# Ledger of designs, part 17: VH-VL binders against Inositol oxygenase (Miox)

Target 1, 258 residues: Inositol oxygenase (Miox), of Mus musculus (Mouse) (q9qxn5)
Amino acid sequence: FRNYTSGPLLDRVFTTYKLMHTHQTVDFVSRKRIQYGSFSYKKMTIMEAVGMLDDLVDESDPDVDFPNSFHAFQTAEGIRKAHPDKDWFHLVGLLHDLGKIMALWGEPQWAVVGDTFPVGCRPQASVVFCDSTFQDNPDLQDPRYSTELGMYQPHCGLENVLMSWGHDEYLYQMMKFNKFSLPSEAFYMIRFHSFYPWHTGGDYRQLCSQQDLDMLPWVQEFNKFDLYTKCPDLPDVESLRPYYQGLIDKYCPGTLSW
Below, E stands for the ipSAE of ESMFold2; O stands for the ipSAE of OpenDDE; V2 stands for 0.75 times the mean of E and O plus 0.25 times the DockQ between their complexes.

## First folded at step 4 (VH-VL)

Design x47 (framework fv_rocatinlimab)
Fold by ESMFold2-Fast, scan of step 4:
Structure x47 (fold): chain C 258 residues (1-258), chain A 123 residues (1-123), chain B 107 residues (1-107)
Amino acid sequence: as target 1 above (258 residues)
Amino acid sequence: QITLKESGPTLVKPKQTLTLTCTFSGFSLSTSGVGVGWIRQPPGKALEWLAVIYWDDDKLYSPSLKSRLTITKDTSKNQVVLTMTNMDPVDTATYYCAHRDYGDYEGWYFDLWGQGTLVTVSS
Amino acid sequence: EIVLTQSPGTLSLSPGERATLSCRASQDVSSSYLAWYQQKPGQAPRLLIYGASSRATGIPDRFSGSGSGTDFTLTISRLEPEDFAVYYCQQYGNSLTFGGGTKVEIK
């Protein structure tokens, strides 16, 4: 559950979520999946994508601004310290926000960053700013999408749920398209790491399958590092590049389609 | 009752530009969730999606053909226009326009189709 | 992009027999966003099934769709004379792509 209190960036964060919660409809998400699903925007390596993260500002974060690539390395290093034997998990930390590159291709911030939620059903209480940001969303006036289950069957599984469009779903699909050699836990963590209403808020259990219950501890473990490694301590990125290049070469080598 | 009808030249010379018009009735392309797509089918071959236009004027193109395609709409005339540049004999196909309605259906499947217009590209 | 492979290319059957048509995707089709169309010579395609298993309005109950992930099936429980046609699958989970078609012809 994320509570945003008064801060210097609160107006920016609220505006991003108001736009997100107004415009993320079933139709919008379906549209974006078609737009990006061919992965024809750019060909580049993982390290090139990491470098490009520094060219954008995440308007959904109320935290102290520092280069986005540094957060990626901080998250990866935190995981590496806690899970030294799981090198694929170290790489997940480096990769998790690479989908944010969509913002450099003209995608608005509210369709790239921030906490995700299921479209096509009534938003649950732990969705950030839930009480004040959904009034203008046309799906909430549609009887098909305004109930607890909305368009979904009970326990249908999160893999059958339409999540709001953002860097989570985009990166998950990009990794599948490029045939990353990562375990299923890695793909799952990437896909749902911003689904805070579920993994932190405890909401949306009615949509979950047994697979989702089994995977929840992995997403919660990742969340510890995504949350707690947003401190102002800057990693020595250049000293870390050889290690992470080795992981890239192992799991997702070469020039990839984005 | 929804109807769509394709119109345009039936013969195009290589390297010329093709312009096709879809004229429809029974729905408005200003209605939320509504869209119109273009699909083609070369003789004896499979269907191939080309482009779609949404009610809010958003547009989506086949990645392999994007540089050659332009889709526009005129909601007052109930028309959608597809333009395809640099025509080649391999572009010989029946061209269909088709309706997408999010109100009754989800996603991009095409519930109602025009009759199609055969476009032959030959010198 | 997702490539859809339909098999067999041709099914030769008699009226009253069951037809089973396969559509295999090169990657998981998100949310089972898969449709099936029927096309007769000289005619536009007709929507039969959407969302892998939902029948379109006016489509007889002898037509059924099933499957998820990468493997999808269209079943015609008892072929009628009007069912001899070409059938195409289409995914709409990631971009829009059609399969190569399966021709159902009279034996």
Scores: ipSAE 0.256, ipTM 0.695, lowest interface PAE 4.5, mean pLDDT 88

Design x48 (framework fv_rocatinlimab; at its last look DockQ between E and O 0.39; V2 from the best seeds 0.00; counts 0 for: pae E 3.4 > 2)
Fold by ESMFold2, look of step 5:
Structure x48 (fold): chain C 258 residues (1-258), chain A 123 residues (1-123), chain B 107 residues (1-107)
Amino acid sequence: as target 1 above (258 residues)
Amino acid sequence: QITLKESGPTLVKPKQTLTLTCTFSGFSLSTYGVGVGWIRQPPGKALEWLAVIFWDDDKLYSPSLKSRLTITKDTSKNQVVLTMTNMDPVDTATYYCAHRDYGDYEGWYFDLWGQGTLVTVSS
Amino acid sequence: EIVLTQSPGTLSLSPGERATLSCRASQSVDSSYLAWYQQKPGQAPRLLIYGASSRATGIPDRFSGSGSGTDFTLTISRLEPEDFAVYYCQQYGSSLTFGGGTKVEIK
């Protein structure tokens, strides 16, 4: 399981997950999907969105207190070093946290950042702080949502699972709306990269289809670079910008709807 | 047992503000997960969603009309009020209020509707 | 925003026949969040189907829904006289939009 029993930022991290596990419900998530589903908040380029992350520090991270804009380039460069022939994968690294801009638009961080989990069924053991943070979630008192499968059929596929709301799902839907020309693996990795109980903890396999099992190795490969670059490692962003602008022009050009 | 009824003016002039009231019974808007929405239908045309207000006073608006809409509630009176500014003849439609509750899986269908009220926007 | 295109615009059939109504989304509708409504002249819409395939309370078993992704179908296995109406699909996966409607009329 992820161990958050120490670190200089532990109170902030625990508070974020306590709020998340209290307030992320079937009702809440369904409303957020409608609220953000028309992408009518802002028009801006990918690099403008990356620049907005200069103002954001992820309150769910126990060990690092850096603006998320540097994390985007760190992750991208880690992937580029390991997979030099997959330029779309480099771009996944740059993009993966852009949904966190919702926190700069007034969304509370517990609805934006951190590990995700399915709503509408019982939380499983590898969900971070599972034993101490769900007691006030009203869905646990609802017989529709309190069993292992809850509202879901066995092996229904993760595309049919209502995940807690945050930057993963927002960005996935934004990429579909703007018709990014990335491979399906890129969309899948972005959509599920924060689902640590599944891709790292081994939980929730009873909800997975064969397609999810086939995609799991891609999510796990991406996770190596997301975790690996969470330490202080500050790239020279100005020297990198021309390369990544070229990838943006190839896969997601111009002014986009957010 | 659940009933909803729309009330308000049936004729408004261009540029005026429309105010519609939904009065309901058989449920409480303080009940977890419950919402009341407004949907309109121009004569002979398709349905168009306008706004929803929820039990916790959260609100959602149609993105194309958001700047013209305000939805509020008075839970003690079992009422929801929709205000739409800058009315135009193209806004002529039957306006419905409808009950939202999330069902077994997702909860974003409107299971009970009022009878509707026709609002004509004309000189 | 997801656009729902219903076809055909009008379906002319006799009582006892099978009706098949199509609703196509411009983008995938995640988690099969699709509903169907029936509307008779001078009346408010009535919910028929939710979650793409689940019948609402009190809806006869001749009504069924199917589909996922971008393609959804409402089927009426045996048309009854009271089934001649306009039918609308509605998606609620990533916004709220309605289709343009399919009118089922007596041939």
Scores: ipSAE 0.427, ipTM 0.741, lowest interface PAE 3.4, mean pLDDT 88
Fold by OpenDDE, look of step 5:
Structure x48 (fold): chain C 258 residues (1-258), chain A 123 residues (1-123), chain B 107 residues (1-107)
Amino acid sequence: as target 1 above (258 residues)
Amino acid sequence: QITLKESGPTLVKPKQTLTLTCTFSGFSLSTYGVGVGWIRQPPGKALEWLAVIFWDDDKLYSPSLKSRLTITKDTSKNQVVLTMTNMDPVDTATYYCAHRDYGDYEGWYFDLWGQGTLVTVSS
Amino acid sequence: EIVLTQSPGTLSLSPGERATLSCRASQSVDSSYLAWYQQKPGQAPRLLIYGASSRATGIPDRFSGSGSGTDFTLTISRLEPEDFAVYYCQQYGSSLTFGGGTKVEIK
């Protein structure tokens, strides 16, 4: 999984990341937060949102080329099997990619999918395609944003770091806005599950607070299921709907603001 | 010195499309962080934001009016164009273009404005 | 969307007096992204304050902004004759919206 050196989808993936690493700037991300911050694009339930993912293929994924809705259930079921005592964690599996619906509203893929990274500081080596995709990023020409720490203070905490815009940050903000009754761990998983340079690459520790380090194992645990549940065998979604609807009703019921 | 000036028709018939042009000087829309927005104000009423276009060609619209609005730029001419379809008498207002100040990612406000142009929608 | 409610609608004062204008948001404004504008009759708005409390270039120190969350205030410490105008607040934390305005008129 996560093969960025070979495969039939490599060219598409690289193109997406090149655009991402060119256009994801401090100003861009700030504007996107403002644009989506009112959550006035659509009123719908979680299950309706899951259904919308049937029309979306993640162009940054080098491993699979099928609708993301199936991946959501695959991830959730994997977590359910491994952690039967944490039903909120099962729901995190189902929810984690729902932010990708922005692509269906016209947002380009490079602003929705893929690995995330901090803007406002120099990209670190573990960022995918780091050596070949940031040459045209205007932030790296600004002395405020081009050093290791950039605009940040040492160990300021990831909550104070401006992450590249994508489905992670969007869904995190959406969950807060709609007051999901999930634990803090769930919010952390959603917000940072695509921050691979951090939870897998071991980078950006200079920005982390103790809280970030305490939460890191949870993000890593979630990542196991996000990666390894992507199999050709698709779940029987119809049989699973009642269970997950129950979880939705428990933690994030009703019509929500997106 | 930054200046902005609105131009276009001052009278539009109902259901027609309004096209306004903002011509500016003293800055470039290719400069990092720069934006140009449109704000309107009906006579005796409050301000309403319509749209903004940024240096990187990103565009944002008022959610309630998005389906009727299109904003474009010509950086070489220092011009921004706003089109608004299906005009109605309720759209009668003074239309302003304004410079968006970046301010070290401190937000989305307008520090310099054109004088505005009154657009009346009437049959 | 975030709705900004300004109060009072009209404020009648004399030159030299202190003016206090309120802007209340329907929900918390992220990072206190709040601006204030002044508009005189027949003129375009002029930026006074951004970031809730930062004065724009050239704005006299008698103008000050304060507040966070849902409650923001513009204060004019001593009104000058040229300060009688309409004042608008604007948020840019979640999309962009303006308040209904407060008219400061001469008593």
Scores: ipSAE 0.737, ipTM 0.876, lowest interface PAE 0.7, mean pLDDT 94
Fold by ESMFold2-Fast, scan of step 4:
Structure x48 (fold): chain C 258 residues (1-258), chain A 123 residues (1-123), chain B 107 residues (1-107)
Amino acid sequence: as target 1 above (258 residues)
Amino acid sequence: QITLKESGPTLVKPKQTLTLTCTFSGFSLSTYGVGVGWIRQPPGKALEWLAVIFWDDDKLYSPSLKSRLTITKDTSKNQVVLTMTNMDPVDTATYYCAHRDYGDYEGWYFDLWGQGTLVTVSS
Amino acid sequence: EIVLTQSPGTLSLSPGERATLSCRASQSVDSSYLAWYQQKPGQAPRLLIYGASSRATGIPDRFSGSGSGTDFTLTISRLEPEDFAVYYCQQYGSSLTFGGGTKVEIK
């Protein structure tokens, strides 16, 4: 659960969430599944995608005065220091925000960045700005989607839940399409790292399977590095490239479909 | 009672632009979740999705054809227009417009179709 | 993109027999995202099944759909004369693609 009430760019953050919570519907998420599912927008390597991050600004993050690619390396290095034996986890740090490149293809910020939530059911209290941003969402006027469970069965598992469309879900699907050789912990981290109402707020337990409960500590561990590695000191990216290229070659080599 | 009807030229010369109009009744393309799609079928071959337009003017195109396709709507006239550039004999096909309703949770199937219009591309 | 392969290409049967039509996807497709259409010569396709197993309005109960993952089946339990047609599967889990069709013809 993040508090933005004291931030200098609160109005920009609030506007992004108001648009997100108004327009993220079951219908909208299903359209994005169709639009991106063939991964035909671009063919490029992971390192080329990392370079593209520098061409965008995350409007849900009010303190964005350094290159996004540098944040990716900082997050990866923080994980590497804490978990030196888990090289796949180092790579997750480098990859986690690559889905944000959708913004360069014309996606609005509210469909790329920010905290995610399940569509197709009533939003729970820990969803950011919950009390003031959902009034105009048409799904909340639909009896199928306006109850606690909405369209879902109890304990259906997060793998069967439609999450609001953003860089989490896009990158998760991209990794699956390109057959990344990463453990299930990595896929959970990527898919749900912005699902703050779940891993931080403690909400949506009624949708969770036992596997989701087992994976929760891993997503929480990743979240520590995503939050507190926001440092203005620039890493020596050039010196780090050989190490991370080795991990890319191991887990997600070559030219990928985006 | 939903109906859709395709109209446009039946003969197009190579390299020309094809413009097809779908005129419909029995629903409004301003209704939340409603869409109208275009699907084509070359003689004796499979169906191929081309494009779809939604109530909110959102548009999706077949990835292999998107550089050649433009879909637009005129809600007041109950019409959807498809434009396809640089026509080639391989584009000879029956072109269908079809209705997509939000009534199914995540339904991206087409429940009601026009009769189709055969477009032949030849010199 | 996901490629749907339908088999057999032609199925020759007599009225009263059971027809079983296969649709195989090149990648896993959620069963919620598969549809079947019937097309008679000179006519537009008609929606039969959506979500792999749900019958569309007005479709007789002799038509049933099943399957998950990469393997989907359309079954016609007892062929009527009006059922001799071409059948197409369609996935909508990742873009929109159709299979090549299976022609059900009189033996």
Scores: ipSAE 0.590, ipTM 0.804, lowest interface PAE 2.2, mean pLDDT 89
ESMFold2 (binder alone), look of step 5: mean pLDDT 90; pTM 0.928

Design x49 (framework fv_rocatinlimab)
Fold by ESMFold2-Fast, scan of step 4:
Structure x49 (fold): chain C 258 residues (1-258), chain A 123 residues (1-123), chain B 107 residues (1-107)
Amino acid sequence: as target 1 above (258 residues)
Amino acid sequence: QITLKESGPTLVKPKQTLTLTCTFSGFSLSTYGVGVGWIRQPPGKALEWLALIYWDDDKYYSPSLKSRLTITKDTSKNQVVLTMTNMDPVDTATYYCAHRDYGDYEGWYFDLWGQGTLVTVSS
Amino acid sequence: EIVLTQSPGTLSLSPGERATLSCRASQSVDRSYLAWYQQKPGQAPRLLIYGASSRATGIPDRFSGSGSGTDFTLTISRLEPEDFAVYYCQQYGDSLTFGGGTKVEIK
């Protein structure tokens, strides 16, 4: 969980989570999966998508003070330094926030950015602002969705859990649709990197399978590089393009469906 | 108890804009999980989905037709309106509006349909 | 988009016989998001099955749905005279598309 200071920035972040926790229901997430599942919004390359990130602001992030594409390259370069032998992991750093482009297509911020949580069951304590943001969510008045397990079976596995809709799930589905040739660890990191109540908060263990326990260290490792930095010094992005274009050509080449 | 009825012109000239109204009773489009969709069927052909509007004013369109379609609702009148621009003879079809409710199962299937209205596009 | 192919195009049977209708998807249909509709001449479609296997309210138990992934089946265990109609499958896992239909006609 995060410690936020008072002021207008806290008010913006709180408002985003209040809207998210009010409107993210089983029905809402199911609709979004159907809406985006045809991947017909745009045809473009990964580098074109990276460029589009600079056209939006993440209202859930109190520390955005430079272009979003710079965060993507910074995250990728951090991973590259720590894991020089895992080039697929470098690419995960570049890709991880590309799902945020949904905001440019009219999707509200609360359905694009921020920490995710399972819909269809009672929110657990480490969910951001949990004690003050869920009271207007209609699923919590439904006996099917208001218990600890809700609609889920014990230890069903996160792959069978319906997560709140955002850039994590959208990008994961997009990568699957376009047949990215990345390892399973990469898909898992992309899908669950914003699931802070689980990988950082230690909640939702009752929904986890053995696969989820085995994958947790990978998501935690990625999270080290995705965390806030106040004033990062970035190398010339243009000097990095040939390296990352090589990785794109290897794992997710050409014009993709978004 | 739930009823839906389509209304609008039965004859439209090429390049004109079609406006169809779905008037319903027995449910409210302000109720959580409720939606109304539009589906068309050319004579002797298969069904084709056009648009869907949900209780929270969220709107969805057929990807191939979205540039021509606008769906709106007036919850106080129990009406959903579909507008389709630049009509062509190939758009001749029976146009249906249909009810969707989340209920016990998620997804876009339609449990109750209007009778349909035949729209012919010709000069 | 997912394309649904229904087969056969026409199924000629007598009352009392079993009807088996196929719906094949070009890609896996997520979460068994598949519905079946019945349409009689001059009438609107009637929902029979949703979620691949759940019967809609008021639908007789002679109608059953099954399948997952790319292969789905609608079965009418014993045809009644009122069952001779056109049947459409519809997926909602990837946007929303309908199959071409199967006409069940009297032999």
Scores: ipSAE 0.183, ipTM 0.678, lowest interface PAE 4.3, mean pLDDT 89

Design x50 (framework fv_gevokizumab)
Fold by ESMFold2-Fast, scan of step 4:
Structure x50 (fold): chain C 258 residues (1-258), chain A 123 residues (1-123), chain B 107 residues (1-107)
Amino acid sequence: as target 1 above (258 residues)
Amino acid sequence: QVQLQESGPGLVKPSQTLSLTCSFSGFSLSTSGVGVGWIRQPSGKGLEWLAVIYWDDDKLYNPSLKSRLTISKDTSKNQVSLKITSVTAADTAVYFCAHRDYGDYEGWYFDLWGQGTLVTVSS
Amino acid sequence: DIQMTQSTSSLSASVGDRVTITCRASQDISSYLSWYQQKPGKAVKLLIYAASSLQSGVPSRFSGSGSGTDYTLTISSLQQEDFATYFCQQYDSLPLTFGQGTKLEIK
């Protein structure tokens, strides 16, 4: 469960989740998959995308102390310290929030940022603001989508689950489209890192396969580094660029389709 | 019984704005999952998708034409309108509006179409 | 953009014939494909969606098959009312794109 401040920031966070939980339907997510699936919005490098992230304020995050690109490098450096032998995992830290650039292309924040959840089935209790934000979601009146399993088979695997549209799913699809040479654990962590109701809340176990049980420790390990606590020490981003450019050149080189 | 009927100016001059209206019956654009799209067909050529508007006012446009297209709805009149700015001879085509109901999460096809309206761009 | 190519722009056939129309996508479209029938002066009609699902009210002589990049529409025992132009359409990604059409003509 994540705690939020009471006041202007809480009001903004609640409004974002109310809009998200009202409008994220099976239909909406399917529209966004098709809209973004050609990856024709921009041609750019990873480092160019990292730079664009600084033009964005994450309205679902109550912490606004520093630029988004610094969080990316801080996350990557934390992983590098803990897992020096897994250079692909360092890169995951740098990449994880790049899907947020959709907000610069006119996508509303509720369709870009924040905690994700499965659409097409009844929301479970650990979904943020679950008890007060889903009343106007039309899928909850549809018998296909309003039961515990909804449209899904028991233990179908999260790979077969339609998640609410946001930076997780967009970036995962973008990485697959551009044929990143990262291991399967990297793709999985990117896809589900915002699925807090599952990896932190312990919900949605009825949708999980053996693969998901095996991958859960990886997502939890990544999450240790993704959570930011306010710190006055900033990474020296310019000194880190050559190292991360080397990883980019190894795993996802050149200009990519976004 | 679902019916759609297109109406347009027939003739429009180059550089002007083309306005098209789709009038429909048998469904409502306030119904969850419902959308109305526009597709055109130049003489002797294939079909080209232009835009779609949904019950929740979500609007999707063909990226190659997006800067010239505006789709809107008037739910009280059961109408969807499409405006195309700065028209040229290349915009001469039969214009169709078509109904889309979500159905299942993979359903992005048009099940019911209007008869089409011919628009000629000529001086 | 995904390019949809129908191998033939026109086919000649006789009533009672088995007719196959092919459609190829420039990339894998995961069976997100529909088939339409168009007759002059008539509304376009949906025949098949999701590559193989028959639209309600469409005669069972129409069937669709295929996966990945290659798809087919089959009409078993062609009827007089089936002489028309047929289009495939992908809906894997935007923009939605159509094949150029295959006109089915009387032999």
Scores: ipSAE 0.362, ipTM 0.717, lowest interface PAE 3.4, mean pLDDT 89

Design x51 (framework fv_gevokizumab)
Fold by ESMFold2-Fast, scan of step 4:
Structure x51 (fold): chain C 258 residues (1-258), chain A 123 residues (1-123), chain B 107 residues (1-107)
Amino acid sequence: as target 1 above (258 residues)
Amino acid sequence: QVQLQESGPGLVKPSQTLSLTCSFSGFSLSTSGVGVGWIRQPSGKGLEWLALIYWDDDKLYNPSLKSRLTISKDTSKNQVSLKITSVTAADTAVYFCAHRDYGDYEGWYFDLWGQGTLVTVSS
Amino acid sequence: DIQMTQSTSSLSASVGDRVTITCRASQSISSYLSWYQQKPGKAVKLLIYAASSLQSGVPSRFSGSGSGTDYTLTISSLQQEDFATYFCQQYGSSPLTFGQGTKLEIK
């Protein structure tokens, strides 16, 4: 029996990254910061947002196998098992992909999903499809943005780097705006969990501060659960709701601005 | 070299559509990073931003007025237009168009402004 | 919406004075702040962008400072041509919003 999944799915993934790498410029990211920064699209609870994830297909994911909300609970449960004492980290697992709801508000997939990278400087080799996807990006013809450091100072820190716009940066800003009472490690992991060229590829070390070196093990630890909790066993989501509602009530209660 | 000039009806009746045109020179709205915005100022009051159009035809509107606003461009004529529907006395103001600074892609400030055109909404 | 509040709607000063105009945002705007000068019958002029960057052609007596929610425009030695209304504008998020303006008047 012929499996058509890998061929057309890989073409879809490539197309998403080609569009992303063509259109994610300093100017584009700046526009999205302005557009979303008032958090006026919707007022809803975390659990309502988790439910909305099931209306989405992640076009950058070649291995999609589960409803997105189930992946959120699986990631959270994997962390809970490995780190039972760190309840805030369990919640990070549930929250990490909630920024993907931007796709339901008309945002194209290339501005929502997939691996992130710094805009405003020359892309490094571990950026996915780097050799074949950036040729039409206008920033790479701009002397301000086409060198190794681009617009950045050496070791400026990732907190001062303008990342490509997607669910990472959106959710990070949303959490800050709504004053989530999570530790700094949680905000950092959410912001950079899709920055695979850095935490997995080992690139962009010239932009990193001591804070980034200290935080790298946390992002790598989170990445284990984001990649390795996709299994054929489905979580009993309804039995897990009271536990995660308790964490939501502790760290990010009530109706939030998105 | 960069110059912008607004033109409008001067007087428009309540409930009608107000149409404004910004004519410019010294830059092209096909150049990456370039945008043109509209800002208004009622007599003796502060400035209120209305809308912005980018070189790639993307648009940003003030959410409080979005349902009444339409911004458009004609790149070949070096013009940007703004339409405001269902006008009332509250829309009486000097209307400015302004250039977005191309030199700073993170900049949503306006480096060069037109002189403004007064629009009075009155029967 | 982010509200921008200038502490005074008018300020009286004399030529040679050091003048400070303040602007406060209702939430952090991460230095995405510009300052404008408006004179009757003349086009609005950009003075400062990114909180502290001086626009080309603007005299060095103008400077900007601040971070987070609190920002300041300083004129180190006031000149006759500086009597005008000054506006701050944030560009941290949409909608772009302006302060109510501070009219600098002859004492």
Scores: ipSAE 0.286, ipTM 0.715, lowest interface PAE 4.9, mean pLDDT 89

